# Ledger of designs, part 4: VH-VL binders against Chromophore lyase CpcT/CpeT (cpcT)

Target 1, 201 residues: Chromophore lyase CpcT/CpeT (cpcT), of Paulinella chromatophora (Freshwater filose amoeba) (b1x536)
Amino acid sequence: MSASLSQLVHQLSARFNNQQQAFDNPPLYAHIVVNCRPLVHLLPGSLLIEQSYAMDPLKPYRIRVLRAQTRDEKLIIFSYSLSDEQKYWGSVYEPERMLKIEEKDLQAIEGCNYIVRKKNSNFIGEVEPGCRCLVDRKGVTTYIVSKFELTNKGEMRTLDRGHNPVTHEQLWGSLGGVFEFNRTTDFSKEIPYDWIEEWKK
Key: E = the ipSAE of ESMFold2; O = the ipSAE of OpenDDE; V2 = 0.75 times the mean of E and O plus 0.25 times the DockQ between their complexes.

## First folded at step 1 (VH-VL)

Design e01 (framework fv_ebronucimab)
Fold by ESMFold2-Fast, scan of step 1:
Structure e01 (fold): chain C 201 residues (1-201), chain A 123 residues (1-123), chain B 111 residues (1-111)
Amino acid sequence: as target 1 above (201 residues)
Amino acid sequence: EVQLVESGGGLVQPGRSLRLSCAASGFTFDDYAMNWVRQAPGKGLEWVSGISWNSGSISYADSVQGRFTISRDNGKNSLYLQMNSLRAEDTALYFCAKDLGYEYGFLDAFDIWGQGTMVTVSS
Amino acid sequence: QSELTQPRSVSGSPGQSVTISCTGTSSDVGGYNYVHWYQQHPGKAPKLLISDVSKRPSGVPDRFSGSKSGNTASLTISGLQAEDEADYYCSSYTSSSTLYVFGTGTDVTVL
């Protein structure tokens, strides 16, 4: 599992965009940038993730802290919100500001953890089942269905949808297919050696 | 029109091999995970194997692991099942089935099914 | 590999309601909301009837409804009609063995 955990965190640690997909399919796909960068000062597997429109990359529409771990012999990515999200908007581009994030700023998000499976060189992740990953939009609560696939070739595919907790109808999310991302910047070199050693234990 | 058409079934002797094909039309084939589901005569449904959109995630039922290989050719809108070391208990109607949503985990329902191709393993 | 338990058969008269149970464990039906129902007429391929416990696909009549309580999911057919005579299968995501498991199947007879 230690080798798989290390490989997962290396494959996540990047800046991704869907430029080709968005330009080929402008009515269906917005041009999105996803930055996922190691928080080297926090516990092993900690990553800051920002999802932004390419036209406004410093104002993410979603910002989270992720922590990849093995728990009960399973690969899990724990999801955390920041107590002051706006304070850290765009910090993934500014290491000095990003590294000011502390454990006390993190709030676990119940039901929003990812369960990850490794298949050959690829990782398939899905938000934990049970329809418990709740997001309040305009006073209306939705649950999130979220999936990703990572390859060791720098590719990532994602699907994010929000559903009514009672009727299960889709209220927001992808109108076309999955979002198709390609790695543009590699942050995996920032992963500390001491994280890798810890994961071998 | 969204459609799946299976072929390649037939009578084979135990220990031999057979390859099934599934031709897809009417949807963007490479956006969806695909599955093989079988049904022995007079019996229930059994999931056999699944493959994600890019072949990056592949899973098998324990009963066929190591003997069957699922594959896809997105350029030809085709799904395949290579069946080796066939046994009498592999006798079944084999259905090709498409995942409902734009999802690559095997959590979704199967919204489109082919009519199946019959495989009979007998001496 | 059908691991989910369904009654072998249920029967009803036209206009009545019938309910089919699908019982699993906390590693499948009880743990997740990825329970689906399929209808199969003799000699035909299965047809998706209900997805994600209770969601009806376009074209499925509203007399078909799904629910779940603990480790048991249920399909209810209200206003039973002759064309509802078929085999019904539940399915679920599973974390314990394979990724996908079907129920044992239920024959619905319209008397």
Scores: ipSAE 0.005, ipTM 0.455, lowest interface PAE 13.9, mean pLDDT 84

Design e02 (framework fv_ebronucimab; at its last look DockQ between E and O 0.03; V2 from the best seeds 0.00; counts 0 for: pae E 18.4 > 2, placed apart)
Fold by ESMFold2-Fast, scan of step 1:
Structure e02 (fold): chain C 201 residues (1-201), chain A 125 residues (1-125), chain B 111 residues (1-111)
Amino acid sequence: as target 1 above (201 residues)
Amino acid sequence: EVQLVESGGGLVQPGRSLRLSCAASGFTFDDYAMNWVRQAPGKGLEWVSGISWNSGSISYADSVQGRFTISRDNGKNSLYLQMNSLRAEDTALYFCAKDSEYYDFWSGSDAFDIWGQGTMVTVSS
Amino acid sequence: QSELTQPRSVSGSPGQSVTISCTGTSSDVGGYNYVHWYQQHPGKAPKLLISDVSKRPSGVPDRFSGSKSGNTASLTISGLQAEDEADYYCSSYTSSSTLYVFGTGTDVTVL
């Protein structure tokens, strides 16, 4: 699984956007930028992820720390929130600020981890079962259904939906198809050699 | 009718090459990943290779890696398996099988829901 | 190469129930819910019987059911009939070096 974990982290470590999709159908698809960059000073597999509207890239609508690991012979991406999210907004563009994030700033988000599998050179991730990944949206609590697919050709597809915790009806999320992203910047060269060596143990 | 029809099998000498074809009909071929699965006479099933809907992602079993090449032609609704450096242990009935995912990313399933009848490949001197 | 362990054969009388086990590891059957069952009659192609551990495709009788516990998946055939005499194979997604692995196969005989 060492090789698969390394491949997953390399494929995640990039800046992605859906410019072509958004321009082809602006009523259904907002123009989104996703930056996922190694936090080289933290434990192996740690990444800062920022998701922003392209028109305002320094104010992410979502910021998280991810940590890709192997657990029980499965690939898992653990999800963490930051105790002071706004302090680190846009830091993915400023490594000096990004590298000030410390372990004590991270809060595990129960129920929001991704279970990842490899298929035909691609990685497919789904939020863990249990309907426990809770997010507040406009004052309403919902649980997230989230999936992604990464290719070794720099493509990423995502699906995000929010559901009522009691009735399970969909309350928000894409009514069109999946979001389709393409890699524009490669951050995988920043992955430390010591992470790769640790993963071989 | 939804169908997969394999062809191209036959008797071939060790070390030689053979190309299998699979013709699809009755469904939108370019929406699905496709697979080759083989079965040696009197033995069980073994997955050989898979290819995504757009040929962007390809995988092989370790036993055939470097010798076999999977490809598809969506304009002809056809799947292919180029088999090089054939060995006696490659003797098997080769099935074409449709993956149930990649039609709708949301599905996530990888069951093989449609199978052809197979084409026999015998590698012998 | 098949990697998931199934019993070589199982037999029963018409109207009875038989169960076929499929045992793997935490990198396949135990780790994921992508376990499928295929039925193969002599001289015929395999037919999908159960997908994703317990889902029946359209047209498959409810006599066929699937389940999973730990590293072992099971196929149960209730109300056994003569036409159920066939080979049964499980399969699973695997996170090891290959993408999919099949079981060793089980020959079901109706006596």
Scores: ipSAE 0.138, ipTM 0.712, lowest interface PAE 5.8, mean pLDDT 88
Fold by OpenDDE, look of step 2:
Structure e02 (fold): chain C 201 residues (1-201), chain A 125 residues (1-125), chain B 111 residues (1-111)
Amino acid sequence: as target 1 above (201 residues)
Amino acid sequence: EVQLVESGGGLVQPGRSLRLSCAASGFTFDDYAMNWVRQAPGKGLEWVSGISWNSGSISYADSVQGRFTISRDNGKNSLYLQMNSLRAEDTALYFCAKDSEYYDFWSGSDAFDIWGQGTMVTVSS
Amino acid sequence: QSELTQPRSVSGSPGQSVTISCTGTSSDVGGYNYVHWYQQHPGKAPKLLISDVSKRPSGVPDRFSGSKSGNTASLTISGLQAEDEADYYCSSYTSSSTLYVFGTGTDVTVL
C-alpha cells in the first residue's frame, strides 16, 4: 500500500488541462485547468488542488486541500476546506504563498473523502458513500457525486454531479459527461523525500 | 461459478412497498458496480438503477426517481432495491446485472456481463 | 423516456446476413463508444453479445459483429442460424440523468 500511496500522490501532483475536449465541443465542456500541487510543509500526502476556468486561472471556482493516506489498508484521499480560502487563490502558481497554509487552516469536509482503488496501472476514486458531501451551489444545497480516474499516462477523467439531498435528483453536472484532462505540468518532483521515506515504513 | 440470484418479488397492491434482493457469488462483489434492469411482460429492457462498488455513486431512471432506493452490502455480497409507492407500470421482471469491468468509472458505460434470472414484481389492485 | 430506436423485426434465411440498427443521439450512441448488444431468448435472461461497439465477449461467435457510424450503431449477424432467433437489444451510456438507455428491441426471425 505504501508503494501505491506514493504512486497515487505522484500521479496526482500535476497540472491538468482539458483544452482539447473544450476545443472539440465548447458548448458541452468548459475549458478547465486543474492544479494539484504538493504542500511540502504539511503532513505527508498533502496537496493543494485548484480548479479554474482557463480564462481566469487565478480565480478558482474550487479550492481544497487533499491528503492521500492509507487507512485500514485502504487508499483514502481526505478532503479539507481552507479558512479564508480566497487568500490562497492562485497560490498554486506561487509556491511561496502555499507555504502560508497551516494545518489549522484545514477543515475536514464531512462525507467528501475519496475511496481510491488501483485498477491495473490506474487509480480510480469515488466519493465515500452516504450522500453526505454537501455543497451549496447557486443557493441550493446538494450532495456531490464525484469520481476520478488517474492514469499513468498523465490522463485524468472526472465526473462531478450535484444531487438533491431529499429526492436524489441530479441538479447540476456536466451536460457532456466526463471531463477529460491531460497532464501539462509535472509537480511530482516537488514531493519531499521525507514523505517517501515515511511511506516506506 | 459467477451467479446472481434475485429474490423478493411478488404480488402487491398499488402504493405499497417491496424490497428486492440480489445475492452475488463467484466474483469479488465489491469490485463491480451493480444494476437493476426490469422488463415488463412482453416489453423491452429498461434500466432502473445503478450503484458503484462503494455506493459512492448512485443513479436512477426518471421513472423510479424518488420512489426506489438502491443499496448494497458488500459484506454480504448483496444488492437491494427498495421500491416504494409502487405503480401498475412497475410490473416487471427485475434483473440484477453486474458491470463487466472493475470499478465502473463511467457510471453505466460498462456492459452487463452477468445477469440473474430475475424476480417478478406484479403491482395490481 | 427516451429509447434507442431499433427496427421491430428483422428476418433472414439460414446462412444469410442480417443487420440490426440502433439509432440514438449525440448524447448516447453518437457521443460515446459504449454501445452494447444483448441477445435474449424467450424466457431467458439477456446475454451480453457485443460490448463497446464491436468487442465480442468470450464464447460469442465471430459471425456476430458490431459497428457504429454517427448516431447509429449496427449489429450484423452473418451466417444466420436457427439458434439466432431471439430478441436483440442495444444499449448505450448516456450523459443525461439516466445513465443507461436501451433500444426498443428487435425480433430476429430465421425463416
Scores: ipSAE 0.083, ipTM 0.705, lowest interface PAE 3.1, mean pLDDT 90
Fold by ESMFold2, look of step 2:
Structure e02 (fold): chain C 201 residues (1-201), chain A 125 residues (1-125), chain B 111 residues (1-111)
Amino acid sequence: as target 1 above (201 residues)
Amino acid sequence: EVQLVESGGGLVQPGRSLRLSCAASGFTFDDYAMNWVRQAPGKGLEWVSGISWNSGSISYADSVQGRFTISRDNGKNSLYLQMNSLRAEDTALYFCAKDSEYYDFWSGSDAFDIWGQGTMVTVSS
Amino acid sequence: QSELTQPRSVSGSPGQSVTISCTGTSSDVGGYNYVHWYQQHPGKAPKLLISDVSKRPSGVPDRFSGSKSGNTASLTISGLQAEDEADYYCSSYTSSSTLYVFGTGTDVTVL
């Protein structure tokens, strides 16, 4: 299982965007950039993720810390929020600012972890059940139901839907609206050798 | 001319030590991780050890852990391998090899794009 | 020590194609695209032939190509020439023990 964990972290450690999809479908898909980069000074598997509109990359609409681990023979991506998020906006472009993030700044986000399975050379992840992953979108709090696929060819596909926490009605996300990202920058060479050694134990 | 030149090989008895050197020229030595790879006579290639550009990350194959020490001197454009407690199984041609990419941490993903011609180590009674 | 499995030898006539396999596990060849190929003529140092599964370094003829499926990487030599007679080694990153492993090597003979 530890080989799959290393592979998952390698495949996550990148910049992705859906430029082709957004340009081919301007009224249907926003142009999104996802940066996911190792936090080399934190516990093994820690990644800073910033999600932004491509026109405003230094003001991400979502900033989180992820931590990929093996738990009970399963691959899990744990999600953390940052205390004082705005302080760290754009840090994914500035390694010295990334180094300022400390373990005490991380708060686990209940209900937002991904359960990850490997199929062939691809990873498939889905947000844990329980309707507990709360996200604000367009001024409305929703819970997210989310799935992703990562390929070893640098493709990432995501399907996200937001639901009213009280009525459970879907408030956003299409019935078949899959975002299609391509890998544009590789950060996997920044993964510390110590993490790989630790995962072998 | 880009070049790696190994030296320090020889015939030694089991349990003795040798120190290998690798002199680099024709490229910016301290931009790259460096490696030792060995090849026993008539056999295949075996990775032995690697060291990051600033010596901050060092790794060894299981077969040499605790007996060999890799080091580098960026001021002299030189890579070293201190080999202690030598065994017959360490008999091989030892190559110095350069990673193909600049990287601050030791990477397991790089190809070796420049190789020396090797220095022969023979461990025999 | 783990090694990636290659056939001991492969042969072909001039102008034909040969394919060399390199079989590992999900911890190395199957899990990562950090698979490389080296050519070694007798008495010479290895030469990098293919990096990252399929990338050819400058100066490597386009008759050399690489691919991967599952836990097996493949090197294909199209239009085999006498100068291609050599030993060929694959290598891969591994998460299981040693950071870098080589294959057992394949002796290519041109008939």
Scores: ipSAE 0.000, ipTM 0.434, lowest interface PAE 18.4, mean pLDDT 84
ESMFold2 (binder alone), look of step 2: mean pLDDT 90; pTM 0.933

Design e03 (framework fv_ebronucimab)
Fold by ESMFold2-Fast, scan of step 1:
Structure e03 (fold): chain C 201 residues (1-201), chain A 122 residues (1-122), chain B 111 residues (1-111)
Amino acid sequence: as target 1 above (201 residues)
Amino acid sequence: EVQLVESGGGLVQPGRSLRLSCAASGFTFDDYAMNWVRQAPGKGLEWVSGISWNSGSISYADSVQGRFTISRDNGKNSLYLQMNSLRAEDTALYFCAKDIGEWELPGAFDIWGQGTMVTVSS
Amino acid sequence: QSELTQPRSVSGSPGQSVTISCTGTSSDVGGYNYVHWYQQHPGKAPKLLISDVSKRPSGVPDRFSGSKSGNTASLTISGLQAEDEADYYCSSYTSSSTLYVFGTGTDVTVL
């Protein structure tokens, strides 16, 4: 699956926004920027992801480290939190600060990994089974339902919702349908050649 | 060739449990979200529950929340519905249905089984 | 959550056109382009007729068409034939529940 892993990481390595969708449907869709940029100094497939409102791009509402790998013949994106998230807010725009992130700063988030499959030229991912990706929001514990689709044409679709762990009712998240993003900046050229060579083995 | 075959229906008393199965063939089961839809005799269609391709997302109609559990076994190309605390109003023909898209959102149901009848009465 | 509203029945003669409405709210039909139509003959499973407001699956005749305006979606059957006598159901994605809400259903009679 080395070719598929490389393709996935290349397609993820970008800045995306939903500007057109938000302008067409402001009551339903916020204008969001998603930055996903290679952490070239860490293990192959490591990416910093920041999700922010376009009005305030340096204060992400979500910051994580992702690591795309093949495990048991499956494509998986492992999710990690940062021990000090605010320290690295906006660092996706500042490579010198972003590259100070170390392995010791990463904490695996059990239950929040994405299982990814390749369908033709597209990648479709969904949070792992078990409804175990838990997030506390305003003192209420919810599990996250998160899905994405990536195309080789720079398009990304996402859905993020929080659900009651007992009743499964939606407690927060998009009131509209799927968010529709387009690539505006390509970070795939930052992917190290040694990652690509490692993935061929 | 492309088929969904439901089984497990029957007559059951109120308060009891029943487990429905749906066997899929002729398509890549692992690629699609699956759903249960029911229809009471002489009535309309009601969506009951859905499960994504990898079981990462599960949803229920308010009428069955807390009583029914949907699950799938991709190794066996099978979908299940565990129905607990059954009520007279659960009496219906239960259909297994495949989502046309790879996502649980918001696809149409392009393949349906013939249904299995569940009758809840004394 | 409330079902989508459809007329109980519509009727027409062979060769005529009939239209079935499906009315919801801004949280379902009005908010998204995820409206689907199903045809059900007596004693049979439903069959997908139209997906995503207006897309016809392979094998569905072009005399079946779908559209949407505001909170109301419509299915139009042109060149009505005896075989079209069936129940028709709309469905929509809904943001107020998790996935789907169905319409009340419409019985189409070919006179």
Scores: ipSAE 0.012, ipTM 0.579, lowest interface PAE 8.5, mean pLDDT 86

Design e04 (framework fv_ebronucimab)
Fold by ESMFold2-Fast, scan of step 1:
Structure e04 (fold): chain C 201 residues (1-201), chain A 121 residues (1-121), chain B 111 residues (1-111)
Amino acid sequence: as target 1 above (201 residues)
Amino acid sequence: EVQLVESGGGLVQPGRSLRLSCAASGFTFDDYAMNWVRQAPGKGLEWVSGISWNSGSISYADSVQGRFTISRDNGKNSLYLQMNSLRAEDTALYFCAKDYYGDYEGAFDIWGQGTMVTVSS
Amino acid sequence: QSELTQPRSVSGSPGQSVTISCTGTSSDVGGYNYVHWYQQHPGKAPKLLISDVSKRPSGVPDRFSGSKSGNTASLTISGLQAEDEADYYCSSYTSSSTLYVFGTGTDVTVL
């Protein structure tokens, strides 16, 4: 299990973009950059994730802290919001700012954790069962469907949609469908040795 | 051998309930989204409901919302459809269908032979 | 209920080409590249024929091809053969109240 957790965190620790997909299908796919970088000063598996339009990379449309762990023999990525998100916008590009994030700044987002499974060298994750990853958007409450697949070749596929909690009707979602990302920068070398040692226990 | 086998269909009176099952074999069941699709006698295909590999995403057609419940048991390689408050217009052959890519794209590559549900007084 | 519009029937002779249209809106066929085609022979389950507008699954002959322009997707069967006589359905992902929607279906007759 510890080997799988380490592999998951290494594969997540990167900058990804969908430039080729956006170039091939500009009306359907926005050009997105996803930065996922180790928060080396926090508990093992802690990552800052910023999702941004490539034209405005320092103003993410979503910023979260993720924490990959093993719980009850399962790989889980816990999701946290930051109490002051705007304060840390673009900090994934500036380690000195990123490393000022403290545990007290993190608020767990119940229902929005990913359950992750390993299939050969790939990782497949989906938001936890129960349809409880709730978000209020424009006065409407939806639950989020979020899926990802990571390959050992630096590829990532994602799917995000919002559904009515009562009827399960899709209310918003990806215009073109699945987003296809490629790794452009490797942050896995920043993973501390003490995290790897902890995961071996 | 990759196959899906539906069961549980039959004659049922309006307002009553029926539970359909689909047994999967020959592929890794918990890697794929699963769906129910129905076809009324002499009519076209209608998507009824879908469920993702981990049950984290569930969707229904407007015609069955609030009445039908889709579920899966990955330990038993089985898909279910609990059908409540049945109406005459629910009369159809019900197919179990596997999503081709496993990421909910709606391309159904493997289908069962269907189980017939007749709602009649 | 099916919402995508297909012609009721098309016909052709062996060796000819036939094309089946599938027309929706910007919330389904026009908005996404998740358009699929199925072939159904009488008394049989549907068979996936084309996925994602134009991709052929393993085992499907290359005489079946798909395309899309605006709100209309098309299935073309070239080199028409007797065994192609069947009902054909398109389907699409939709951003409306249901996740997927099927077409009205087209009966292909080989004369």
Scores: ipSAE 0.005, ipTM 0.496, lowest interface PAE 12.5, mean pLDDT 85

Design e05 (framework fv_ebronucimab)
Fold by ESMFold2-Fast, scan of step 1:
Structure e05 (fold): chain C 201 residues (1-201), chain A 123 residues (1-123), chain B 111 residues (1-111)
Amino acid sequence: as target 1 above (201 residues)
Amino acid sequence: EVQLVESGGGLVQPGRSLRLSCAASGFTFDDYAMNWVRQAPGKGLEWVSGISWNSGSISYADSVQGRFTISRDNGKNSLYLQMNSLRAEDTALYFCAKGYDFDSSGYEAFDIWGQGTMVTVSS
Amino acid sequence: QSELTQPRSVSGSPGQSVTISCTGTSSDVGGYNYVHWYQQHPGKAPKLLISDVSKRPSGVPDRFSGSKSGNTASLTISGLQAEDEADYYCSSYTSSSTLYVFGTGTDVTVL
């Protein structure tokens, strides 16, 4: 399981974009950049994730801290919000600013954790059941349906949709289906050796 | 609650066209490859066509290549089969079938099937 | 398209075991581990019984098992029950222009 946790964190630690998909299908897919970078000063498996439109990469439409861990022999990615998210907008491009994030800045988002399954060299994750991963988007509260698949070839596929908590009607998200991302920058070499040793225990 | 419902079948003359639809519910439609499988009355199963979750990969059986077109609308959770230049040997019950897992490579088993829609090609 | 070869029918008594063979070539059954088995009761849609040669989906009794040797895959039904009376189809990925090929089908009768 420790080898699987290490592989998951390495495969997540990258900058991804869907440039080819977006240019081939502009009415269905926005051009998105996803940065997921190790927070090397925090507990093992801690990552800053920023999701941005490629035309405005320093203003993420979503920013979170993720923490990949093993719990009851299962791979879980815990989701955290930042108490002052705008303070850290674009910090994934500026390591010294990113590394000012402290444990006290993190607020667990119950219902938004990912349950991850390993399939050969790939990882498949889904937000935990219960329709409780609530996100406010421009004054409207929705729950998220979110899935991802990571490959050992630098590919990531994601599905993010927001639904009405009462009616379950889809209110936002991709109409074209799954987003297809490719790794453009590798952050996995920033993973501390200390994390790898801790995961072996 | 996971189900597939086919529609659009009926009686059609040789050389004419027909469009089949399959409505999916109870699962995230755009995570999975979708397929059409047919069965002539009293005969076995024949795979007709398949389409990957993002429409990036499409395949047809040799018997329908150039005549049938598979497509999907992920926003409507729907799969389609446009059948042109129909022949008497296309007479069959047409099933919609879902690929087994999220990493749908097109080689996977079909875990969810609809009840089928009957297409009869006769003069 | 060439179909995978299955026996037309197999019969057994309750509690016995029956085995259904599915024979192809090195371009389908023999070349890949993408062999699947489906059960079809009269008037109903097929149901997935075994995937990837030997993997049993949730809800399928352990009486059903799959295996493969060379160009032949096999489905074994142990402890045969009246409800197992149905048509059984194998399928395989094929490296030709078609993605899938089904077997000719086997009618299992519980006598």
Scores: ipSAE 0.000, ipTM 0.431, lowest interface PAE 15.9, mean pLDDT 84

Design e06 (framework fv_ebronucimab)
Fold by ESMFold2-Fast, scan of step 1:
Structure e06 (fold): chain C 201 residues (1-201), chain A 122 residues (1-122), chain B 111 residues (1-111)
Amino acid sequence: as target 1 above (201 residues)
Amino acid sequence: EVQLVESGGGLVQPGRSLRLSCAASGFTFDDYAMNWVRQAPGKGLEWVSGISWNSGSISYADSVQGRFTISRDNGKNSLYLQMNSLRAEDTALYFCAKDRGYDEFYDAFDIWGQGTMVTVSS
Amino acid sequence: QSELTQPRSVSGSPGQSVTISCTGTSSDVGGYNYVHWYQQHPGKAPKLLISDVSKRPSGVPDRFSGSKSGNTASLTISGLQAEDEADYYCSSYTSSSTLYVFGTGTDVTVL
């Protein structure tokens, strides 16, 4: 299990983009950049994730802290919001700003954690059951259905949909529309050696 | 077979300029980040500058920032270092080194040239 | 700027083991797995000996091994041979700058 946790965090620690998909399908897929970088000064498995449009990479439309851990023999990625998100916009490009994030800045987001399973060399994650990962989008409250798949070939596939909390009908997101990302920059070598040793215990 | 060959070194007076070249052969040059590393006579290694495969990322050591410019010509399999405002402390053997990575230039340097000597003296 | 601290020299007899330390901070050796070792014979260019703390490139004998504990990386040469007499440099990525930092170098003598 500790080997799987280490592999998951290494595969997540990268910059990804869907440039090829967006180039081939401009009206259907926006060009998105996802940066997921180790917060080496925090607890093992802590990552800063920024999701942004490629045209405006320093102003993410979503910024969170993730923490990958093993709980009850399961891989789980815990989700945290930052108390002052705008203060840290673009910090994945500036390690010294990123290193100013402290535990006290993190607020757990109940219902938005990912449960991850390993299928051969791939990791498949799904937001936890319960329909409790609530987000407000354009004045409408929805719960998120989110899935991702990471391959050992630097690929990441994601699916996000928003549903009505009462009726469960899909209100936004693409039916069958998977975003296809490719790894462009490797942040995995920033993973501290002490995290790797801790995960072996 | 796989080679990096530096040239352009020589004796130069303080305050003047010199341009170093590095010719690569035996590997696909445009797939890798490249670096310049120097070594003063009898001293240790000092990283000088690095450039990504497409010139999209470039960095310099603080000691040369604002004075040196790294560049590459992938069509000619060549790496360059333009050295301006030279100082006596720039005297060193300058090595061209291939990074194992393409985007980052702080990975391992797996291929090195034999170096070209730059002497800054009056 | 700062550089990583290595002993000036270490010595041993043929067949003996010798260890070279490379000490930095949490912003370089302690913070990342971008720790590499280079071997340089007199009048020659450096050669990559160990990458990523402990990985041996093809062609490097298994008597060379690397490890890391906290802010200190170590290169161990077991079964010393005459051809191991050379200068050894560690290197690391650093988060406090965009610099790639080398160690001060260690002269290994086989007596």
Scores: ipSAE 0.000, ipTM 0.458, lowest interface PAE 16.7, mean pLDDT 85

